VH-VL binders against Protein ImuA (imuA). Designs and how they scored, part 19

Target 1, 244 residues: Protein ImuA (imuA), of Caulobacter vibrioides (b8h429)
Amino acid sequence: MEAGTRTPTPVLSFGEPSIDGCFPGGGLPLGGWHEVTGAGLEDETGAAPAAFVTQLIRGLTDRKGGAVVWVARRADLFAPGLLGLGFPAARLIQVRARDEAETLSLLEDALSTQGVAAAVAEAEAPDLTAGRRLQLACEKRGGFGVVLHRRPYGGRAGGKPRLVSGSASFSRWRIAPAPSGPPPDDIGLGPPRWRVELERCRGGRPGGWILQAQEAGHGPHPFRLVSQLADHDVAAAEAGRRFG
Key: E = the ipSAE of ESMFold2; O = the ipSAE of OpenDDE; V2 = 0.75 times the mean of E and O plus 0.25 times the DockQ between their complexes.

## First folded at step 9 (VH-VL; framework fv_guselkumab)

Design p5 (from k1 with light chain D34H; at its last look DockQ between E and O 0.64; V2 from the best seeds 0.00; counts 0 for: pae E 3.9 > 2)
Fold by OpenDDE, look of step 9:
Structure p5 (fold): chain C 244 residues (1-244), chain A 122 residues (1-122), chain B 111 residues (1-111)
Amino acid sequence: as target 1 above (244 residues)
Amino acid sequence: EVQLVQSGAEVKKPGESLKISCKGSGYSFTRYWIGWVRQMPGKGLEWMGIIYPGDSDTRYSPSFQGQVTISADKSISTAYLQWSSLKASDTAMYYCAREAYDFWQGYYFDSWGQGTLVTVSS
Amino acid sequence: QSVLTQPPSVSGAPGQRVTISCTGSSSNIGSDYHVHWYQQLPGTAPKLLIYGNSNRPSGVPDRFSGSKSGTSASLAITGLQSEDEADYYCQSYDSSLSGYVFGGGTKLTVL
């Protein structure tokens, strides 16, 4: 347990006290890996969680150069959708993995590689050993990693993803789609919205929000807060998962 | 204070093997990458490769892949650069350097060794 | 030959302002990879001068400044002094080479 650098772990601020206050450092820690899962059917499609992760990463890449590595066993990432969010496709490196072990290995490698701004892997919940390896990989270069849990490679069919308790992840998120608001000056659907639940934060506290995608150039933060979920709403959602 | 101290100058003949060293102090040696940079006489800097002493993860420049071996002994906070068979063209100054990282500022070399001059001649 | 292109030499009189350019491509500086600068005094090891395009480490005078735009970066030295005579190197990362890259170096002569 050698003391690393005296430099505090950098964070990504959401620009909202209700969100940033859930994190001990005043924002999402960037020197580690995080878990993201979908709610309900989104555990299978992964569209809403993937879009959320993309928007989160955009918040980083707008301020930091480098490639984004996306590791998956399936080549079904909807790239046009990501571009619609303003993500620079030229910076996205998609890597296809053969199995879970390779997926995690590739994620570790990406996190350890120069020129990578962020790395995402669609995988099942890492066990304690794998989680530790991911943490070490992040520590090598202060990397930002995301494990996106997606069925069938993100959990049991019909059941809750086996989230390993005590994983080395800094945070765990549950993402669902939310109805979009009206666009300010046009007919149609506004920017995408998510029901976002922070289930776990190391050294922090959980929370829930409706967040909307913030367009590039409209501010330094990737999301805009639409509303805060009531505690009972978060509890109800959790209860629904237990009986669903 | 962060210090990188390199081994002394070497005079070798073509075909000979060589291993030069870089000892780090004043910081957690296992938590920082150590890079090697070549500077041929009167020429510029060339990145050769880099190693993470914590787990010996090693990355090479394509130009130097297979030409040299980079290693580390974390027990004595020392990184190494070695050749199995030197060539006259290997005559150069070799620097080790610590890679620093800031998430928003990127990767750079914040501390350098004093350099090791390697002369290969018949 | 170097991935990043620098002028081989620049010169200036004491007190003048000089600039050293560093031109890259879409696979390095153009990909928004940070540019760093090193000063190498004659007979010495390189020293970090600028990091993260425009940041000065402790001990580096504010006469030195860095900037980046598009596929190029620039080092500016104001109030040129005799002790500034040295070689200067820019450094970045190149995605096509999967590694660090240096400029060819610029020899600064103080007249």
Scores: ipSAE 0.685, ipTM 0.859, lowest interface PAE 1.0, mean pLDDT 90
Fold by ESMFold2, look of step 9:
Structure p5 (fold): chain C 244 residues (1-244), chain A 122 residues (1-122), chain B 111 residues (1-111)
Amino acid sequence: as target 1 above (244 residues)
Amino acid sequence: EVQLVQSGAEVKKPGESLKISCKGSGYSFTRYWIGWVRQMPGKGLEWMGIIYPGDSDTRYSPSFQGQVTISADKSISTAYLQWSSLKASDTAMYYCAREAYDFWQGYYFDSWGQGTLVTVSS
Amino acid sequence: QSVLTQPPSVSGAPGQRVTISCTGSSSNIGSDYHVHWYQQLPGTAPKLLIYGNSNRPSGVPDRFSGSKSGTSASLAITGLQSEDEADYYCQSYDSSLSGYVFGGGTKLTVL
């Protein structure tokens, strides 16, 4: 074993045992990268996956200083349009990339940059080489990254509904909008909700939930649990399949 | 135990070259950034730059860009600070320091070398 | 001029409390970058005293404490002892310089 100081793996707790228990460390592992995709066609899921990522990263930035880098190739989904309720604009660095290779290269650079708290890239799918490079970049600076799966022109890329199991990412999530807001007789407007599926996590278990945004200053966690999904309702990668 | 051991004091003339060293032990040398800090006589600390020995990714303070070279030889766990042509104003104490990381608490220098005094005089 | 401003000196009697300020700007402390503190005893290398605004590494007495508010940070020393006589430096990250910045240093004299 390597000599030196050992630091416990940092996690982001959701504050809910049914969610946190899916991870071997008791929360979403930090110092690595994760994958987020919509549960269907982009027209059907809309901005829900990007909004979920935005809310998750806000949970980090409420506790951690530094810039948030968001790399995109399209103008139709972008973090500022999803963050109107308190994401600090001065911390956001918006980057437009020409193609998939540049998108992933910019994400890699951001994850290895000292002043970056979190980085997001809108990409179709990293290949095996790109995924390993992202993990190495995270190891240099302990960065937190998200690949938000999107096609450059919308729709579905083709015959693969998800990444192959055994990728270099720590987790893969599938996100759809969920009906939000209490009945009209409640005080105020209902916060946004998502149908959230954890398809895969390294060393852990899949799961599914309905989560609601927690507004800034209302607690230490970015989401509240609305309900849990039954196991048969969760879309999950085939367990136990081995891919190098 | 983490240790950073620097090379000995140097007395040089203006225009001469110099390379000073910082040898790390007691930890995974290639997995931590190493920074260099200057302290001019009677003055405070100035960050000069930092290197990741695993792949030699090197970043410089704007004040020192182009004035020094930071490098590392990971096979002997050693980082270097180098001048091609010393000036009298380079007279200072030079420290190396290991950057520690805590995801929530940031990046800071948790272990320091003993310093290398460089004196440049005609 | 240092990017982070500290008083050049501070003094106190044994047993008293002193504070050392560190004032930054929106490109460093004001962007929520953490503040770290180092103690440099005469003739020695700096050593880490406080990290992440307020955390003490193992071996640092609890009479040393740090805090941060807005664009400023503060180091407090209670129960002042003669061995606390040293120079103290704050440190943060500055986004406009893309690098670390130190305060100018504060010499603490124990009377």
Scores: ipSAE 0.322, ipTM 0.716, lowest interface PAE 3.9, mean pLDDT 83
ESMFold2 (binder alone), look of step 9: mean pLDDT 92; pTM 0.946

Design p6 (from k1 with heavy chain G106A; at its last look DockQ between E and O 0.44; V2 from the best seeds 0.00; counts 0 for: pae E 3.2 > 2)
Fold by ESMFold2, look of step 9:
Structure p6 (fold): chain C 244 residues (1-244), chain A 122 residues (1-122), chain B 111 residues (1-111)
Amino acid sequence: as target 1 above (244 residues)
Amino acid sequence: EVQLVQSGAEVKKPGESLKISCKGSGYSFTRYWIGWVRQMPGKGLEWMGIIYPGDSDTRYSPSFQGQVTISADKSISTAYLQWSSLKASDTAMYYCAREAYDFWQAYYFDSWGQGTLVTVSS
Amino acid sequence: QSVLTQPPSVSGAPGQRVTISCTGSSSNIGSDYDVHWYQQLPGTAPKLLIYGNSNRPSGVPDRFSGSKSGTSASLAITGLQSEDEADYYCQSYDSSLSGYVFGGGTKLTVL
């Protein structure tokens, strides 16, 4: 128990030194929020980034009870879809928001609420002020937040996509699909794989990997490392965001 | 050392107002949730509500919403529970308790006040 | 009725083992919310005994242990001593009530 000050926020480790070593605490801090987007403009709200976030959150919820709040403006990520990825129906709270501002406000409210293990919002991008409010909300309960960058209903408001270089998030991730692994016993579809790029983390360094989904009950970690990407490949992928 | 020290016992009549206090010391008062728990004579524990003193974010049990007010004065590290009009059924022991800051083992109370006995009778 | 169900009383002889059950539902323990246990000695405030299903705070003897399975949890006390005579409460979170929930309490008598 705490003797007079808050204990350090725990971390979620990936169980792989090449990944965990990117973070100053040896893993993702659980009292913070993170950004996830697809590779290139065409992929930012595709199925691969959403599935990656679902797998990441499942890794947390396999170890901790509580609701998962998922805020979106579109109904294309239904509870049946998340149930296929291992969420129990009673734990998912899908919230539909009217606009971007309400989406971020609902995410902030969820992160401050007891009984919420993790919260995800499908949003274009929080500005720096909104991001700092999200961080403060995470700190109230040690909460875990994700902004999944998406453009709901097709269009951007009034112009070119915003490029955001500064953020209060702990980490920023870029996700693309990768060819699936062989199926177990050569029966059915193989486990999903992703090209995963850590673009930035606070006080840490970027990295890149091919990760495969780890089944629930096979350990505390959401992913298995398939391979590590070379620094050249990661740097090129980050630069490609400006041109994609 | 974390301590929660509550105000002394109260004897009241129905219809009177009351505000009882819980002073926290030995920790950062504004960074922990403080809950209030009722225990009626010979009965079990009932959660009433909880407050985050840093910004006064307050949540109530449905059974107590509108029946009591939970507040805090962060300048003196004190949380409060108050009634505008007491009923005989409010006779109980009232505890404040600090919620632990813990992501993995969340929503438990790691430190408790000594309790404040409130007696409401004619 | 309390949201979490406990037997109203249990008893055991010194040195024996006693188990106290705590049964919830799909909106609390069944949603994998943790179960915590408190000991309340007569005339005193509750004291944290077990948190996060099975963890003991500093100063709690290892003869106290907790477990959780499905919609239920259990507190076990081995090597029963006269000082263990108290009321015991389980506690969790309930998503349908958006709040903390306690069991009705179990009075432990040491024979």
Scores: ipSAE 0.428, ipTM 0.744, lowest interface PAE 3.2, mean pLDDT 84
Fold by OpenDDE, look of step 9:
Structure p6 (fold): chain C 244 residues (1-244), chain A 122 residues (1-122), chain B 111 residues (1-111)
Amino acid sequence: as target 1 above (244 residues)
Amino acid sequence: EVQLVQSGAEVKKPGESLKISCKGSGYSFTRYWIGWVRQMPGKGLEWMGIIYPGDSDTRYSPSFQGQVTISADKSISTAYLQWSSLKASDTAMYYCAREAYDFWQAYYFDSWGQGTLVTVSS
Amino acid sequence: QSVLTQPPSVSGAPGQRVTISCTGSSSNIGSDYDVHWYQQLPGTAPKLLIYGNSNRPSGVPDRFSGSKSGTSASLAITGLQSEDEADYYCQSYDSSLSGYVFGGGTKLTVL
C-alpha cells in the first residue's frame, strides 16, 4: 500500500507482540479488506464475530473520525450491544442490501467514499473478481473493509463457508465466544472474550488467542490478551472443522 | 518529483464552452484523486469536486454539481474541468490538486497546479 | 459563508507569535475530521503547510504549528517573518455536505 505522505504511519496494533508479530508491518494495515467468520453456531448468529469486528473497528475509530458503514441483508444488528462495548453509535450507518451483489457493491462504494472510517458487509465469500474490486476500493481511500461471513449469506446451509483460496483479503479470522472472566470490582460476568484465530495473513503467519474486550478509555488498544492458544489447540480446532 | 501542470489562461465570452486541463507527472496518476478548487478574484478557496483517474469515479461539491464536468484521461495522465456554457460569474482562478492520505485517512492536498485563470466577459 | 470560520485578517510584528483560528461544527472538525492548513503567497498557488492537524511537510519550518480541539483548530506562527505574509486557509471534511470544506481564509500582515 502506498501512502500519500513521506511520514511513516503506524499500523493498527493490538499492543501484543504475539499478535502483532503475525503481521509483516507489526500490526494490521489499513487500505485493505479482511474476512471474519464465526465458529460453529456463530456462523449463523454472527453475534460473537460481529462483536469482535465492532471492537476491532472501535480501536480504529478511536484514532480517527468518520462514519462506520455496516451493510447487511438483515436488520438485526444489536445496536445496544455495540454501545455496551463503547462503540460510537452515532457514527454507525446501517445499510440494508437486497442481495449479495448489492451488498458487495455497497461495501465497495463505502470504502471508496471519503468520510468512511470503516466498512463492514455481511456477505458470502467474494470470488476473485469481487475480492480484487474490494481491494481496489480500499486502495482508493485507504479504507478498512471487513467481510463478515454469516449464514445463510456466509456459506451454504449446513456446510462450511466457502472461503476463496488466494483471496485478495489481507487477513482471515475465525471467531468463537469464550467464557468471560470475573469482573474486577463487581459481581457478574466480565467483559466479553473471544477465541480468535488468525487463519491467514498476507505476508504474515497464522495465530490463535483468547482475547478480552478492552474497555473504552482504558488504553489505546481494543483488546487485551488473556492467553495464547497452543499450536495443538489450533490444530485441533482445524481438525474439528474438517470432520464437523 | 510530483508535478501538476495546468493549461494556460483562458479568455471567453458568456455562453461559450471551455475545457481546461491538469497534467500529472512524477507519480502513479491512476492511484491518486485529483481535486479542482475555484478561487474567485479576491476570494477564498472553494472545493469543486474530485476524480479518481483509475476508474473515473467522480464526486462533486453540492454547489458545483451539474455546473461543471470533471473528467480524466489516464492514458495521458490528465484531468479536466469543463463548462458547457460559461457565465461571467465563472471568472476565477482554477487549481487542480492531488489528494494525499496516510493510513489514517487524513485526506489533504499535497501538490497543486499553478492554476488556470479563466476570464469570462462580454 | 464558508463552512469553516476564520478571522479575515491578523497582523503581527516580526518576531512575534500570531494565531489563526479555524472554527467548525459537529459535522466537520467536531466529528474528528482532520484539519489541514495551506499557505498562499501573493500571486501563487496554495501550498500545504500543515496536514493531519499538526504535521509539517518537508520544508515547512517548525515555526508553524497546528492544533485541534473540539470544533476548532488553530495555526500558530512563532518568530514571525516578513515572508510569512500570505493568505492562510484551513481545510477539513464535512459529513453533511459529503465533501471538502475550506475556511474563508485569513490574510496575515507582517507589520
Scores: ipSAE 0.609, ipTM 0.827, lowest interface PAE 1.2, mean pLDDT 89
ESMFold2 (binder alone), look of step 9: mean pLDDT 94; pTM 0.954

## First folded at step 10 (VH-VL; framework fv_guselkumab)

Design q1 (from k1 with heavy chain F103Y; at its last look DockQ between E and O 0.58; V2 from the best seeds 0.00; counts 0 for: pae E 8.8 > 2)
Fold by ESMFold2, look of step 10:
Order: sequence, then C-alpha cells, then structure tokens
Structure q1 (fold): chain C 244 residues (1-244), chain A 122 residues (1-122), chain B 111 residues (1-111)
Amino acid sequence: as target 1 above (244 residues)
Amino acid sequence: EVQLVQSGAEVKKPGESLKISCKGSGYSFTRYWIGWVRQMPGKGLEWMGIIYPGDSDTRYSPSFQGQVTISADKSISTAYLQWSSLKASDTAMYYCAREAYDYWQGYYFDSWGQGTLVTVSS
Amino acid sequence: QSVLTQPPSVSGAPGQRVTISCTGSSSNIGSDYDVHWYQQLPGTAPKLLIYGNSNRPSGVPDRFSGSKSGTSASLAITGLQSEDEADYYCQSYDSSLSGYVFGGGTKLTVL
C-alpha cells in the first residue's frame, strides 16, 4: 500500500492553535521552501534570524535524522553559534559559495540530494524562476528549504527593508530577538526568545508571536508560545522600526 | 492501486545488449523516484541506482556506475535498465521499485515490480 | 560482503518470538538514517514490512515491530506463524557510499 495516498503534505506542527491555524494544513508544510529575514536593522537583530532557523530545522532533524546543508558566502555564521544551539556537528555540512548564483545552485542541489533533510542558504531573495526550481527540488526528495536573507558582511550597518515582489516560497517570516525569561532552574540565561512574524503564507493568514526555544528532549515541538501579538501590534512593530 | 509491471524474462548471450522495462500505473509517475535492485541467484538485494522521471535526474551506486544505464520515458510512464554488453555475471533477478518519502518515516521502497529474470549464458 | 550485517538465518517455533538484527556503522545507521525492512516470501518480490524504523504499512500485523538504537536495528516477530517463513532484509542509506544499502538477508524458518 502506497504511503501518503490521500495523506496531506507532511507538516511541522507548532502545537499551538493560534500558530497552526494560520496554515491551511495545520502546520508549517514540509517539502517546500521558506524565507526568513530580520525585522529591523542588522545590528539590532544580530544572529536572531539564523538562530530561529537553526531551532526550526533542529526540530525537523531530531525526529528524522539526516544531514543539514548550510550554504553561505561568509563564514561568520559557521563559527560556534550553530553548534551552541545544540545542533549536532556530525550532521551539519557547511558549504562556502563564491557568489549569489552558486549559493542558490548549491541550495537546489542539496534539496534534491538523498540523505539531506534540510538545507539553508544565506542569500538575497531568489527571482521567481529560481524560486520555482527550489520548490521542485524540495518536492523531489521532500526536503525542507530555507532562504535566510542576511547581508553578506554580518555588519552593524542597517538598511531599508526592500519590497520583494514575486516569490515561489510557501512562507515568509520576519524575526527579531526578544528578551529571555528567567531560567527554569535559576542558573544561566533563560532559553532564547524571538519576536516572530509570519508575513505571508500561501493559502493562509499572517500572524505574530513571541516564541521561546524548546530544549531537545523537553517536548515534541521546536518552540514554546510565550505570547500572541495582535494584528495591530504586528503592524505597529514594523512601522516603528522602519527607516523608509 | 500502485502497480509496477516489468517486462518478461530474458535469455541472452554474453556481449548482447538488453533493455528491460518497468511500467508504473496508479500514481503520478513523474513525482516519484524509481530504483533498480539486483538479486543474484541465491543472494541478497543490491541497490543499483535510481531515477526521477520528472527531470531524468539519475544516480548510480558506485558498484554499478558505468555498467548499466537507467532511463525513463515519462510519456508512457516507463523506466528502463539497459546493458550495452552483457556478461555472464549479469545473470540475476532485477526489480524496479518506487521510492516514497514521508517526513516522519524517511525514504523507502513502497511498491515493487514482479521482477525480470535475466539469464546470460554461452 | 554486505555493509549492513544480518544473521544468515533465524528459527523459531509457532507462537514464539524471534528477533532479526541489522548492524551497521557510523556512516549509515549510526548517523541516524532510517532503517526499513522488507519481507520476501519464497518465489516472490520483496514487500515493504516496516518503514521509518518502526512503522507498519496497513495490512502488516502488529506482531511485527522494529526498533533502532546506536548503530543497530532490530526486527521482532511475536506470535510466530508458518506464513512468516521468508527472507527479511534491512535497508538504510550510507553517506560514504552516497547510496542505499541492504543487509545480506535473514532466512526465517518456522519449525
């Protein structure tokens, strides 16, 4: 009997109705690609978007195993930050690309490769044609793709957000850091928190939340809901930190 | 119902060419990988390679790279395994199998053809 | 020589429990790649028995179960029946070979 006959596309459930209800399938769909960007100046958002992506894909690989491919032109993300979030080094394949075209080509190749569960590329927004190729690659192996929109230098200089028209991605996310809560055992820093905005998802609704990292083995989902943002709070946060 | 129907048994001599087929039905042929698996007489299963008929992306086991050709004709929902020059050591049962992916369960062969017996002898 | 090692044979009486091992390495099962199991009845093609380490397709009785730990996987059959007499193969992915690998197969005999 064929697995997946009449079965919905596999999803990653957040375990929270206010989040899962934004998606037509009841969770973040797999076998597709998604966009993540910072929700402000780069020196204000820092590593928060990359950390969010790391936590998201860690939840995927904890259940299934397999390799994660991370493609970037700068190596400053590959230093201890990713491993510090508990991602196992033995499953991480880091790839340095020469330019934007090679970055997207390597992402496509990784997503269509056996044994790769997820692939991330630090790139500018792909055009519609490149985005369609990424979607087909994801469908071929059921891979999970992420394009992380970061400036190549990781510097403190900020810039205006650009309106990006046309995209084949399923979802687009805007990420900022949020203050951590008290640690459960009163030692160390609390788990990381993010202000998370779902700007767009195909066939679904936008939303906003404060999410906290779920430690490996402490629950079935990658994040814990701290609070839900109202629609006007999401719009106000975007307007209050824009420079144009 | 998903079905993979393979071409009939073949008796060949060393040096002859051969192309065997695997016709898929009951599913979207271009959206699943098709693998080929050899089983020599009295032996176990050996993965030979896979093809994605949607774009003909083809991957071979190192043991079979350059020894066989895997191809597909998506217009008739058929995958092929081909030898340009058979050897006696190619005598085996050859299966095609459809590869499925499920995020929670990974990659596995969920449907198998009935097999094609290839006998190569002088 | 098979990359995944299975015992060549296992036997049991009706009603008993048998276990078939599948031992790999750090380049396959030890890297958390899934293990799948196939049953090949005499004179027939293989059939999917267990996928994703422990899941049964519809129609496979719950007396078949799978597990994975470290570099090894195991297929267990409880309530052994004469119809279970077959060859059993494990399968995984191997990163050093960049491809799928099968175990050598285990012949189950029901006494």
Scores: ipSAE 0.007, ipTM 0.587, lowest interface PAE 8.8, mean pLDDT 81
Fold by OpenDDE, look of step 10:
Structure q1 (fold): chain C 244 residues (1-244), chain A 122 residues (1-122), chain B 111 residues (1-111)
Amino acid sequence: as target 1 above (244 residues)
Amino acid sequence: EVQLVQSGAEVKKPGESLKISCKGSGYSFTRYWIGWVRQMPGKGLEWMGIIYPGDSDTRYSPSFQGQVTISADKSISTAYLQWSSLKASDTAMYYCAREAYDYWQGYYFDSWGQGTLVTVSS
Amino acid sequence: QSVLTQPPSVSGAPGQRVTISCTGSSSNIGSDYDVHWYQQLPGTAPKLLIYGNSNRPSGVPDRFSGSKSGTSASLAITGLQSEDEADYYCQSYDSSLSGYVFGGGTKLTVL
């Protein structure tokens, strides 16, 4: 689907060739929607994935004006955590949805609304039809959408998140927490780190990294690359998911 | 070349209905929002509303909500602005304009129709 | 009253530099929404002059420039020419109104 935006499709660069090189356009494509999932227990709590998404969106909002719409069935977004990451809380619009269908509908509406820089929905995996609708919504205004996969009500123990193969998303990410490094000049925990896996990218290739949050003003990019995951580590994680 | 061609000038009486048109060409009509802007005589520009012809998603300025109806016929690449009952205060130039948008530069009107003058007098 | 405030008129001699201000608020320009500018020649439809605060569409001379800071934006015209005599409008988005907003317009007279 051709984005209703100027060609070429605008992208969010990570500023790291190892990451940006995974995308055909040299960065995370905008004008579309993306999927983010947690690893292990994070599928339920969603804390690490949510923090990652927040940091990613900060990278956008530092350069783009407008509101960030966050749609969820539960109002459990940890606002202090977002502030700690330097997210402009004043630009956040939280919307509570009654059910999954409304969540996706509200996401579509947000993406179609003027003045929205990004829209996030906590939802289960959208089916192909829903995914296409989301893409069309993004194309209406060149919006940036994120579906944060969360099972708030406890999925069947051991049920693989229905990763809908063939979704119309541009990319799919799997996020896990990673141990923080020491702060350079202080005692305590350094900035948050994530194990980040790009599982799928349209026209691109998968990859894996340890990323650290970068504070606003310390650079143009929201993340700092700590290390690249070895291909065998990524494969092992995938294998573990197949047998787990 | 992107072109928006509007219908001709209208002279009406108060209480009459009116529907003016804006035909787009030179681009995919269903993939761009079309806005309507009012300019009263000797006054500035006022955004009235906007429609996405692809699915007829329509948004109005609060000031014009319920006062006008914006619609589109994608089969003939035409957007419409209509009044059910005109008032003398509706006397103005009306422009249609295509909305352009990219993520980093925002949304703006990159192409304008030539305008339709609507005169409402008793 | 227009949500964005512009001076009603500005004037300059040929060759001079003139600036047109556009003052908004926290709900529009102050919320980092982009500012765009339109030129309206007498008896014609508006034309896009500047988009995304400082970008010029093709065909717009480089003597036109735009900037944005805080809750305000500015259009600068250098080397003023007689054909620049027109009305100029700034435009942005306002979150409180959930829609596009225009300035009141500035009439530029070339002396």
Scores: ipSAE 0.737, ipTM 0.869, lowest interface PAE 1.0, mean pLDDT 90
ESMFold2 (binder alone), look of step 10: mean pLDDT 93; pTM 0.946

